# Ledger of designs, part 23: VH-VL binders against Protein RcaC (rcaC)

Target 1, 117 residues: Protein RcaC (rcaC), of Microchaete diplosiphon (Fremyella diplosiphon) (q01473r527to643)
Amino acid sequence: KVMILDDDQDWLRTLPTLLKPWGFKVTTLADPQQFWTVLQAVTPDALVLDVNMPQINGFELCQLLRSDPHWQRLPVLFLSVLTDPTTQNQAFAVGGDDYLCKPVKGVELANRILRRL
Below, E stands for the ipSAE of ESMFold2; O stands for the ipSAE of OpenDDE; V2 stands for 0.75 times the mean of E and O plus 0.25 times the DockQ between their complexes.

## First folded at step 4 (VH-VL)

Design s8i (framework fv_spartalizumab)
Fold by ESMFold2-Fast, scan of step 4:
Structure s8i (fold): chain C 117 residues (1-117), chain A 123 residues (1-123), chain B 113 residues (1-113)
Amino acid sequence: as target 1 above (117 residues)
Amino acid sequence: EVQLVQSGAEVKKPGESLRISCKGSGYSFTKYWMHWVRQATGQGLEWMGNIYPGDSYTNFDEKFKNRVTITADKSTSTAYMELSSLRSEDTAVYYCARLYDSGFYPKGAFDIWGQGTTVTVSS
Amino acid sequence: EIVLTQSPATLSLSPGERATLSCKSSQSVLYSSNNKNYLTWYQQKPGQAPRLLIYWASTRESGVPSRFSGSGSGTDFTFTISSLEAEDAATYYCQQYYSTPLTFGQGTKVEIK
C-alpha cells in the first residue's frame, strides 16, 4: 500500500495510474491536515511526499514520522520539482529514504518504492 | 450545516443484497473519510469499513471482507455500502459517519453521523 | 485488532450521583508524535445515532456539558459524569482510532433509579 501526499491535483490524478501496473494500492491526499488520520487508517508500506506544501513542508512531516516509534521505519520517498543538491541533502538529513524529481516515470517511481519495501 | 442523510429502511430475505446510501452536505466531501458502522438489536457498535472519497481507497474489518463493497460518487457527495449474501444476523441499524479533521493532528472521532438505516433480514 | 473492554456492563445510580466508567485497551492508543490518546467516548440513547462527547481521551467536544469528563492514558481510561441528570440515561461507548480496524468497547449502560 502506498500513500501519496501532494498539494498538486494534477500529480495526485496521475500517480495512481502510473503505479497501477505494479500492483500498488494507492491512497492520495491533498490536505496535510488529514495526514495522520489517513496514515493510521491506511497503514501504508511506503509514503510518497511532496517537499513544498502550503500548511507544512514534507521535511517537517518526515521529522515527525522519524520521532514516532510506530512510524520511524516507514519508507519515505520525496517527490518534488526542486532539483538542487542542498534540498536533496536536507531530505536525507531529515530521514528520507529517497528523493525523485518531477516529472517522474512510472517505472522509475515503482522501482524506487520496491527497493525500499 | 454539516449533515449526513441515509436512505430508508430495508426489509430483505436471506441471500439477497443490501445497498444503503449516505449523502453528505455542508463540507468538502472528498477530503474526509466516510465510515460505516452497524449495530444489531440490543448489541454494541461494530465497525465495517471506510472509504476515502478523494481516491476511493477502502478498508474493511476482516469479518466483512468478500461481502461488503463501499463506493463513493464525488459528483453527488454520496457514499454507498453494499452487503451481499445477507443472513439473519445482518439484521441491524447501519450508520455512516464522518471522521472529523480539526487540524494537523485530527480528532480521530466521528463528529457527524447519519440518522441510521434499519435493515431487517427475515423470511 | 485492538480490543476495548468496558466495565461495568450496567450502572444504576440516582440523580446527583457521580458515574465512573472504565475502558481498558489491549494495547496503547497513545500516539507518540502528538502525545494524544486516540480514545473517544460516545453517548447513545435508544433510537438515536451515537453522539460524540470526548475525544483525545480528555478533550470535551463543543457543546457537551462540563459534567462529562475523560481521563487516562495508554491502556487505561475513565469517563466520568460528575452529577447525573435524568437525560444522561444512555449507553456509553469508548472507541479507538489508533489503528484499523477501528474498534468499540461493548458499552456501559447508565440507568437512573
Scores: ipSAE 0.000, ipTM 0.553, lowest interface PAE 15.1, mean pLDDT 84

## First folded at step 5 (VH-VL; framework fv_ifabotuzumab)

Design k2 (from q4k with light chain A50D T53D; at its last look DockQ between E and O 0.57; V2 from the best seeds 0.00; counts 0 for: pae E 6.2 > 2)
Fold by OpenDDE, look of step 5:
Structure k2 (fold): chain C 117 residues (1-117), chain A 121 residues (1-121), chain B 107 residues (1-107)
Amino acid sequence: as target 1 above (117 residues)
Amino acid sequence: QVQLVQSGAEVKKPGASVKVSCKASGYTFTGYYMNWVRQAPGQGLEWMGDINPNSGGTNYDEKFQGRVTMTRDTSISTAYMELSRLRSDDTAVYYCAREGYSGYDFPFDYWGQGTTVTVSS
Amino acid sequence: DIQMTQSPSFLSASVGDRVTITCRASQGISSWLAWYQQKPEKAPKRLIYDASDLQSGVPSRFSGSGSGTEFTLTISSLQPEDFATYYCQQYYSYPYTFGQGTKLEIK
């Protein structure tokens, strides 16, 4: 089970189908305000987070996860349009396990997720 | 229209390096992966690797890891493939080929015209 | 690595013939399979992608079918310009791999 949080609905629409061939059951979420509710309901094996989102960014959410005993070890992969080293370093500094630029090929995303499971 | 224009033929000695370029036009360069595929004379197609022009991230076939370097210059929409420590069996036509993201336009809907690389003593 | 095996390696046919080329994957690749046509001293040209989707501009006499491990390229009525070498390719997982090719020659 993979949960993906991203405010880009067009991107989210493609992901379940894109990742299906590799056996992923994908839950998509566009609203960061519903993050915890959906996270607790889905209990994913890995989380893919967009960085730039309204009200709360992915880095902040990751920090919250890392401070939570139940989610501290959840693999977190960041997706972002940003390619600068500073942003990438920040992703790992907050506890991210990986950083990918979007858009991304399904095969690459799948491989990166599998590496963290 | 989409075009991929590669650099000209190369003749190299064993042990040397070659760098082939692929200039893209007619589309957003950073919106598509660039793949490299080679074909030895009279042989089939062999995938070498790809690059995400947006991030610069690469995926190489293990066969070429340590010898191949794929890069890009987004300012001129150009991808590069450098192969080092050349040997005679590296003699081939090298192609760049575009691949889309997220299930769109993949794989290899457009190809460069190919670059002949000859490695001989 | 995923091995792609095409059959036959060589095929002789006449104009108007129905031609079928098969590609077998060593493991399941879902529908992540493409077919290419290559003529001498030219770059490959994509004909089919996602196993059965026809590339824009490609004649409707070309079709692709299959999923999992067995795939087929069919030319319903062979035309003179169709004599070439054809390749299948999987893009299910890295490294991407091609079939060894099928050379379609005039009978």
Scores: ipSAE 0.574, ipTM 0.896, lowest interface PAE 0.9, mean pLDDT 94
Fold by ESMFold2, look of step 5:
Structure k2 (fold): chain C 117 residues (1-117), chain A 121 residues (1-121), chain B 107 residues (1-107)
Amino acid sequence: as target 1 above (117 residues)
Amino acid sequence: QVQLVQSGAEVKKPGASVKVSCKASGYTFTGYYMNWVRQAPGQGLEWMGDINPNSGGTNYDEKFQGRVTMTRDTSISTAYMELSRLRSDDTAVYYCAREGYSGYDFPFDYWGQGTTVTVSS
Amino acid sequence: DIQMTQSPSFLSASVGDRVTITCRASQGISSWLAWYQQKPEKAPKRLIYDASDLQSGVPSRFSGSGSGTEFTLTISSLQPEDFATYYCQQYYSYPYTFGQGTKLEIK
């Protein structure tokens, strides 16, 4: 199972299509306020997380996950348009497992997810 | 017009390293993956890996892991492939090839002219 | 790794012939297959992507078909400039892999 949290509706429509050939079960979420409810319902094997969202920063969510004994080992891959080294370093500092820049090929995203499972 | 121009031919000794460059023009360099493919004399094509020039992230074929490094310099729209600890069976033509993330640009829609690397004593 | 097997490895044909080249994947790759033409001392040129979609500028005598594990490149009426080596390539999963090539020569 893969859960995707991203407020960009165009990307939420695109990402499941990119992953479909690989047989992943994908749950998408646009509203970060629903994050914990959906996370608990889905219990995903990996999380793909956008960094910049209204109301909450993806890095903050990752930090919360890492402090929770139940979720602290959940693979988290960031997917963002931001390319600067400072942002990328911050992703790993908060406990992210990978950082990918948009746009991304389905094969690259799938491979990165598989490496973390 | 999309163009990929590679550095010139190289002759190396076993154990040395080679770094091949691929200069891109005619498109937004950071919007497309760059792949490296080699072809030994009289042989088929062998994918070595790719780089996302926007992020610098790479994916390598396992058999080159530990010997290959792919990098880029976005200020001059140039990708690089470096292969270390060269052996005689690394003698090949090395190609760069552009790749979009989906659609008609995917895979390898434009190729460089190739760089011949000869490894001999 | 996904092994790509082309058949035949060598093909001799005459101008005007209909030619088919087959490529088989060791596991399903959906339609994520490309075909390339390579002439001596030249870089490969993409002919087909997504199994059946023609690259812009490629003559309509070239066509591709197939999905899953078996794919075919067809040249409906062979022309003098079509004598080359042809490669299939899967781009479904890393590492990308090519077939061993089919060398097409004048009979």
Scores: ipSAE 0.042, ipTM 0.705, lowest interface PAE 6.2, mean pLDDT 88
ESMFold2 (binder alone), look of step 5: mean pLDDT 92; pTM 0.949

Design k3 (from q4k with heavy chain T30R, light chain A50D T53D; at its last look DockQ between E and O 0.81; V2 from the best seeds 0.00; counts 0 for: pae E 6.0 > 2)
Fold by OpenDDE, look of step 5:
Structure k3 (fold): chain C 117 residues (1-117), chain A 121 residues (1-121), chain B 107 residues (1-107)
Amino acid sequence: as target 1 above (117 residues)
Amino acid sequence: QVQLVQSGAEVKKPGASVKVSCKASGYTFRGYYMNWVRQAPGQGLEWMGDINPNSGGTNYDEKFQGRVTMTRDTSISTAYMELSRLRSDDTAVYYCAREGYSGYDFPFDYWGQGTTVTVSS
Amino acid sequence: DIQMTQSPSFLSASVGDRVTITCRASQGISSWLAWYQQKPEKAPKRLIYDASDLQSGVPSRFSGSGSGTEFTLTISSLQPEDFATYYCQQYYSYPYTFGQGTKLEIK
C-alpha cells in the first residue's frame, strides 16, 4: 500500500494506474488537511509527499511523522519539481528516505518505492 | 509542433569520443524524459539510456555504463549524448526520442532524425 | 533484462492482406508495450502504445492487443505504404528492450 499526497490532482489521477503493474495499491490525497485521517485509515507501507503544498509543506509533514512513535519509521519519498541541492538536502535532513524530481516515470517511481520497502 | 533536431554526422577513430546533440522545440523541455536509442547498420533498435531534463538524473543500460554520458542544457532545450572509447561496433545511427510520463505520451512519441556515427580506422 | 521476441522476423504479404505480428516478452510486462514502424533511412514512428492505444494520426487499420507476455500488432488490410520494418518495445522496466524486428515485404 502506497499513499501519495500532492496538490496536483491531474498527477494524482494517473498514479493508481501508473503504479498498478508493480502491485501497488495507491491511495491519493490532494488535501494536506486530511493527511492524518487518511494516513490512519490506509496505514500505508510507504508515503510519497509533494514538497510544495498549500497550508503545510511536505517537509513539515515528514517532521511530524518522524516525531510520532507509530509513524516514525514509515518510508517517506519526496516528489517535487525542485532540483536545487538545498531543497534535496532539506528533504533528507527532515527525515526523508528519498527525493525524486518531477517528471518521474512510473518505472522509476516504482523502483524507488520498492527500494524503501 | 514538437520537433527534435539532432546534430550532423560524425566520423571518429577508435578510442575517440563523440557527442551528439538533440535540440527540442514545441514543448516544455523539462517536462519529458529524453531517451537515446541507436541502430547499427542493418540491425535493430537498442536503448542506451535516458535523462530527466529537469533533474539531470540519468538511467543507462549497463552495456554502456562507464562509456556513455547523457546531459542537457535547459537554457537551449538541448540534450546531449556522449559516447567515449569508441570502437567499430559503435558505428550506428543514434536517435533521441521523447518520453512522457503519468500514463500518456510514453514511450518515444517523437524522434529525432538520427545522427550517423561512423567509427573506423 | 526482459527479452522481446518477435515473430516472424520476415513476412511477405500482398496489398489488402490481413497481417499479424507477434511479440513475446520473457516475463510479464503488463501493458507497457509499444509498436513502431520504421522505413529505410527514417526514424522509427510510434504506432501503438500501452499495448492497444493507437497513436494519433495512425490509420485505424493498425491495432494492438495483448497483455502480460503475448502481444500482437494487426494490420487489417495492408496498404502499399505499410511495407516496412516493425518493432515492439517494452517499457515495463529498465533497461528498455526492443524486439529484433519484423520486416514486412511485398509478395
Scores: ipSAE 0.559, ipTM 0.895, lowest interface PAE 0.8, mean pLDDT 94
Fold by ESMFold2, look of step 5:
Structure k3 (fold): chain C 117 residues (1-117), chain A 121 residues (1-121), chain B 107 residues (1-107)
Amino acid sequence: as target 1 above (117 residues)
Amino acid sequence: QVQLVQSGAEVKKPGASVKVSCKASGYTFRGYYMNWVRQAPGQGLEWMGDINPNSGGTNYDEKFQGRVTMTRDTSISTAYMELSRLRSDDTAVYYCAREGYSGYDFPFDYWGQGTTVTVSS
Amino acid sequence: DIQMTQSPSFLSASVGDRVTITCRASQGISSWLAWYQQKPEKAPKRLIYDASDLQSGVPSRFSGSGSGTEFTLTISSLQPEDFATYYCQQYYSYPYTFGQGTKLEIK
């Protein structure tokens, strides 16, 4: 199971199709206000998290996950248009397991998810 | 108008390096992977690797790992492939090929014209 | 690595013929297969993607089919400009791999 939180509607429509041939069951979410409700309902094996969201910082969500005994081991991969090293360093500092820059091909994303499972 | 224009033909001796350029125009360079594919004389196509032009991240075929370096300069919309420690069997035409991440521009919808690299003693 | 095997390696045909070229993958690749045409001293040109989707500007006499491990490229009525080498390519898994090519010649 893979859960994706991203405010980009084009990516939310595209990513499930790209990952489907690899056998992933994908749940997408655009609204970060519903993150915790959907997370608890889905109980994903990995989380793909956008850094660049207007309402909430993806790094803050990752920090909260790492402090929660139930979710502290959930693989978190960041997916972002941002390429600067400072942002990438912060992603790992907050406990992220990987950082991928958009655009990303389905084969690349699938391989990165599988390495973290 | 999508265009990929590669650097000119090269003649090299064994042990040298070659760096082929691929200048892109007519599209958002950062939005498409760039792939490198080679073809030895009279032979088929061989994928070498790709680069995400936004991040600079690369994936290489194991056959070239340790000898190939793919880079880009986003300010001039140009991708590069450098192959080191050249051997005579590296004689080939080297192509760059654009690739989107889904849909009609995935895979390799546009190719460069090719760059002939000849490795001879 | 996913091996792609084309059959035949070369094919002799006449203008007007219906021709088929087969491509087999060593493991399942869903529909993530493309077909390319290459004429002498030119870069390859994509004809088909997603196994069966025709590239814009490619004549409708070209078609593709298949899923999983077995795929075909069909030219319904061969034209003089179709004599070329054809390659299949999987883009399901790294490394991307091509078939060895099928040279289509004049009978």
Scores: ipSAE 0.075, ipTM 0.746, lowest interface PAE 6.0, mean pLDDT 89
ESMFold2 (binder alone), look of step 5: mean pLDDT 92; pTM 0.948

## First folded at step 6 (VH-VL; framework fv_ifabotuzumab)

Design e2 (from q4e with heavy chain G57D; at its last look DockQ between E and O 0.42; V2 from the best seeds 0.00; counts 0 for: pae E 7.1 > 2)
Fold by ESMFold2, look of step 6:
Parts: structure tokens; C-alpha cells; sequence
Structure e2 (fold): chain C 117 residues (1-117), chain A 120 residues (1-120), chain B 107 residues (1-107)
């Protein structure tokens, strides 16, 4: 199971189809305010987080996950258009397992998710 | 709405270089790989390489390594392909094409093609 | 490099026919295979991606199947506008190679 939180509707519309050949079951979420409800309902094996979203920072969500004994080991991959080294270093500092810069090819995304499972 | 508009036809002599441009509009230019594909007269399609327009990173087919340079200018949403040391078998139509791994909302789009003729 | 071999190279068919074009990869490519249609003097148009997913705006008479090394494009009831050259392409690994093409002509 893979859960993807990203406010970009174009990414969310197509990602389930692109990942299907690799056997992933994908749940997408555009609204970070629903994050905890959907996380609890889905119980994913890996999480893909956008770094910048309206009203909430993906790094903040990752920090909360790492402080929760139930979710502290959930693989978290960040996905972002941001390429600066400071942002990338912060992703790992907050406990992220990977950082991918958009655009990313479907094969690369699938392989990165598999390697974290 | 999405458009890829390429530069005009070129006639070149062997040993020269050609630089083809591809102006993108109607989408976020840096969000999608740009590919270059060529087609010799009466022949099939040949992938030459791609560029990540966000990072500028490129991947080239080994056949063209050392002769091809793919670049972009994000301020004007334009990708470029330069092929040097031209030979007569480089005569072809050169296409830019937006890479899309996404569904119905994202259609793959190709430029109109740029004819490059290499003859003595 | 992964070589893509199409069969047949040439196909003659009538309007209303069901036609099948096959594409074989020299090594496994999972489902990272696209099909393109190209008409004379025009740029190619993607029909199918991920082996079986139909591009939006493409008629439902087109379908794709296959995984691994063997892939098939099917046109269930051929229409006059379908006479074109068809290419498969793998995008599993660099370089992204095309098949040699299948020219579909009116019988």
C-alpha cells in the first residue's frame, strides 16, 4: 500500500495508473487537513509527501510521524520541485528516507518506493 | 493549449553543426522531461536523448554521445538540441516531444518537426 | 540496448477488420511500453502507455496488452482514419528504443 499526499491534482490523477504495473495499491490525498484520518484508515506501507503544501509543511508532518510510536518507522519519501541542498538536507534531518525532485520518471519512483519497503 | 513550436528547416554541409529550438507553452515547462527524436527519410523513429528542464541533466543515446548537446532556457521555456560534426546520414526530421507518464489530463505532445538536410 | 521488434512490418486490411500488431522486447521491460500512430507528414501521436492504458481522446477500438517481452496493439474495427504507421517504444531503460514500425495500408 502507498499513500501520496500532494496538492498537485495533475500528479494525483495519474500516479495510481502509472504505479499499477508495479503492483502498488495507491491512495492519494490532496488535502493535508485530512492526513491523519486517511493515514489511520489506510495504514500504508510507504508515504510519499510533497514538501510545500497550502497551510502545512511536509517536513512538519514527517516530524510528527517520527515522534509517534505507531508511525515512527513508516518509510517517508519526499517529492518536490525544490532542488536546493538546504531543503534536501532538511528532508533527511526530519527523518525522511528519500528525497525526489520533480519531474521524476514512473520507473524511478516505483524503484525508490520498493527500496524503502 | 499545450504547444511545442520548433525552429525552421536547415540545410547544412558535412562537418557543420545545427541547433534546433523547441518553444513550449501551455504548461509548466520545468515539470516534464523533454525528449528529442529523429526520423530519417522513409525510416522509423530514433530516440536521441532527453533533458530534465528543472535540473538541466541530460541522457543521450550512445550513438550521439560526444556530438549532441541538449540544453534549455527556463526563462523562455525553450529546449535546444545541437548536433555537431554533421554527416549525410544525419539528414532527418528532428522532433521535440514532451515526456508524460500521466493519464488523461496530460497528453503527450510533439513539436511539428524540423527538417535538417546535410549534403555537400 | 533493449531492441524492439515489431511484427508485421507491413499489414494490409479492410475497413471493419480486426488488426493485431505485435512488439517483442529483447529483454523484460515490465509494462513500460507505449504505442504511437504516425500519419504521413505528421508528428507521431501516443495511443497507449504502460502497455495497456489508453490515452485520453483515443478511440476505444484501440487496445493494448502484454507484459515482460511480448506486447500487442489491437484495433477492433478498423476505420478509414486508422491507416498509418504504428510504433512501439520501450521507456524502461535508456536508451528509449522504438520498434521499426508497422505500416497499416488499405487492402
Amino acid sequence: as target 1 above (117 residues)
Amino acid sequence: QVQLVQSGAEVKKPGASVKVSCKASGYTFTGYYMNWVRQAPGQGLEWMGDINPNSGDTNYDEKFQGRVTMTRDTSISTAYMELSRLRSDDTAVYYCARDSYWGDYYFDYWGQGTTVTVSS
Amino acid sequence: DIQMTQSPSFLSASVGDRVTITCRASQGISSWLAWYQQKPEKAPKRLIYAASTLQSGVPSRFSGSGSGTEFTLTISSLQPEDFATYYCQQYYSYPYTFGQGTKLEIK
Scores: ipSAE 0.029, ipTM 0.656, lowest interface PAE 7.1, mean pLDDT 84
Fold by OpenDDE, look of step 6:
Structure e2 (fold): chain C 117 residues (1-117), chain A 120 residues (1-120), chain B 107 residues (1-107)
Amino acid sequence: as target 1 above (117 residues)
Amino acid sequence: QVQLVQSGAEVKKPGASVKVSCKASGYTFTGYYMNWVRQAPGQGLEWMGDINPNSGDTNYDEKFQGRVTMTRDTSISTAYMELSRLRSDDTAVYYCARDSYWGDYYFDYWGQGTTVTVSS
Amino acid sequence: DIQMTQSPSFLSASVGDRVTITCRASQGISSWLAWYQQKPEKAPKRLIYAASTLQSGVPSRFSGSGSGTEFTLTISSLQPEDFATYYCQQYYSYPYTFGQGTKLEIK
């Protein structure tokens, strides 16, 4: 099970299709305010987070996960349009397990997820 | 509307290099992979490689590994394909082609093609 | 690499004919298969993707079928503008590969 949080509806429509050939059960979420509710309901094996979201960004959510005893070990992969080294380094500094740039190939995203399971 | 416009015809000697450009318009350039496909006279289509215009990451067919370099300039929405150590069998029409991004990575838009002739 | 084999390489037919072109993959590619039409001195034009999905604007006389390793492109009733070269292409995995092409000529 993979949970994807991204405020871009186009990506939320695309990513499940990209991951379909690899048998992932994907849950998508566009609203960061519903993150914890959906997370607890779905209990995913991995989380794909966008970085740039309204009100709360992906880095902040990752830090919250890492401070929670129940979710501190959840694999977190960042998926973002940002390509600068500073942003990428920050992703790992907050506890992210991987960082991918948009656009992304399905096979690449799938392999990176599988590596963390 | 989406449009890909390539640079003009090239004539090169064996051993030289050629750099073809592909200017994109009508869509977000950094949002779609750009491919390069060539076609020798009277022959079929041959995929050479692709580039992520956002990250700059590339994937090349092993046939061209070490001889092809794909780059991009995001400020002008332009992709480049450079082929070095040219041989006569590199004579072909070279196309840039955009990936369809919504789960299907087929080529939905093509440039008009650039003829590259390699002869002594 | 995945090899794509088209058959036949050449095909002669008349206006109004029903024609079928076959494409075989050396290994399973699910439905990650596209068909292109190319006319002389022009770039290829997409016809079908995902093995059977017709591109917008393409006449309904074109259809695609198949999955796994066997695929077919069918033109139910040939029109004068359909005489061209057709290519299949897999986008299942790198490197992307094309069939060798099928030249459809007027009889």
Scores: ipSAE 0.662, ipTM 0.904, lowest interface PAE 0.6, mean pLDDT 94
ESMFold2 (binder alone), look of step 6: mean pLDDT 91; pTM 0.930

Design k4 (from q4k with heavy chain G57D; at its last look DockQ between E and O 0.57; V2 from the best seeds 0.00; counts 0 for: pae E 5.3 > 2)
Fold by ESMFold2, look of step 6:
Structure k4 (fold): chain C 117 residues (1-117), chain A 121 residues (1-121), chain B 107 residues (1-107)
Amino acid sequence: as target 1 above (117 residues)
Amino acid sequence: QVQLVQSGAEVKKPGASVKVSCKASGYTFTGYYMNWVRQAPGQGLEWMGDINPNSGDTNYDEKFQGRVTMTRDTSISTAYMELSRLRSDDTAVYYCAREGYSGYDFPFDYWGQGTTVTVSS
Amino acid sequence: DIQMTQSPSFLSASVGDRVTITCRASQGISSWLAWYQQKPEKAPKRLIYAASTLQSGVPSRFSGSGSGTEFTLTISSLQPEDFATYYCQQYYSYPYTFGQGTKLEIK
């Protein structure tokens, strides 16, 4: 199972079809205010997380996940338009497992997720 | 709307290099992969590789690994393909082609006009 | 590498004919296949993507079908402007590969 949190509706519409050929079951979420409710209901095997979203920073969510005994080991892959090394280093510092720069193709995303499963 | 305009025709000697440009307009350049495809005279289409213009990351077909370099300059929305150690069988029309991740519009929805590269001794 | 094999390589037909071109993948590619039309001295144009989705502005006489390993492009009633070379292309996995092409000529 893969859960994707991103406020870009075009991405959220696209990602299930991009990942389907590799057998992923994808749950998408645009509103970070619903993050914890959906996370608990879905119990995904991996999380793809946008860095900059309305209301909440993706790095902050990852920090909260790493401090929660239930979710400490959930694989987290960040997906962002930002390419600077400082942002990438921060992603790993907060406990992220990978950082991908948009745009990303289905084959690239699937391979990165598979490495974490 | 969307346009991809490539640099002009090139004539090169074997062993030289060529660098073809592809200037994009009418869309967010960094939001779509740029691909390079070539076509030898009277032959079919051959994918060479692509570049993520936001990150600069590339993927090359093994056939061209070690000879091809794909780059971009995001400030002028331009992608480049450089092919080194040219041979006569590199004579072809070289196309740039856009690919994205928005919906089902992934493969090569817009193509440049092509750049003819002739390799002759 | 996923090999794409088109059939036939050459096709003669008359205006008004129904034409079918097939494309077979050496491995399953789901629906990640596109069809392109290329006229002499011009860049290819995408006709169909995702196996069956018609590109905006392409006449409805063009249609695509198939999934997995076998795909078809159909032109329901040929027009004079349809005489061209047609290519299929998989974009399921790297390296992306094209079929060898089908040249559609006047009978």
Scores: ipSAE 0.112, ipTM 0.715, lowest interface PAE 5.3, mean pLDDT 87
Fold by OpenDDE, look of step 6:
Structure k4 (fold): chain C 117 residues (1-117), chain A 121 residues (1-121), chain B 107 residues (1-107)
Amino acid sequence: as target 1 above (117 residues)
Amino acid sequence: QVQLVQSGAEVKKPGASVKVSCKASGYTFTGYYMNWVRQAPGQGLEWMGDINPNSGDTNYDEKFQGRVTMTRDTSISTAYMELSRLRSDDTAVYYCAREGYSGYDFPFDYWGQGTTVTVSS
Amino acid sequence: DIQMTQSPSFLSASVGDRVTITCRASQGISSWLAWYQQKPEKAPKRLIYAASTLQSGVPSRFSGSGSGTEFTLTISSLQPEDFATYYCQQYYSYPYTFGQGTKLEIK
């Protein structure tokens, strides 16, 4: 099970289709304010987070996960349009397990997810 | 209209390196992966690897790992493929090919015209 | 690696003939299969993608079918300009791999 949080509706429509051939059960979420509710309900094996989102960014959410004894070990992969090294380094500094840049092919995203499971 | 224009033919000695360029136009360069495929004389097609022009991240076939380097210059919408430690069996036509990230336009909907690389002593 | 096996490797046919080329994958690749046409000293040209979707601008006499491990390219009525080499390609997983090709010649 993979949960994807991204405020971009186009990516939320595309990503499940891209990951389907590899047998992932994908749950998408656009509203970061519903993150914890959905996370508790879905209990995913991996999380794909966008970085830039309204109100709460992906780095903040990752830090919260790492501080929670129930979710501190959840694999977190960042997926963002940002390509600068500083942002990428920050992703790992907050506890992210991987960082991918948009656009991304399904085969690449799938491989990176599987590597963390 | 989408167009991929590659650099000219190359003649190299064994052990040398070659760098082929592929200039893209007619679309957003960073919105599509760029692939490299080669074809030896009278042989089939062989995938070498790809690059995400936005991030610079690459995926290589293990056959070429350590010998191939794919790069890009986004300012001029150009992808590069460098192959080092050339051998005679690297003689081939090298193609760049565009690949979308969604199921609507991938793979390889547009190709460069090809670059002939000849390796001989 | 996923191996792609085309059959036949060579095919002789006449104008107007119905031609079928098969491609088999060593493992399931869903519908991530493309067909290309290549003429001498030219770059390959995509004909079909997603196993059965016809490339824009390609004549309707070309069609693709199949899923999983077995795929077929069909030319309903062969035209003079169709004599060329055809390749299948999987893009399900890295490394991407091609079939060995099918050379379609005039009988």
Scores: ipSAE 0.689, ipTM 0.917, lowest interface PAE 0.8, mean pLDDT 95
ESMFold2 (binder alone), look of step 6: mean pLDDT 92; pTM 0.947

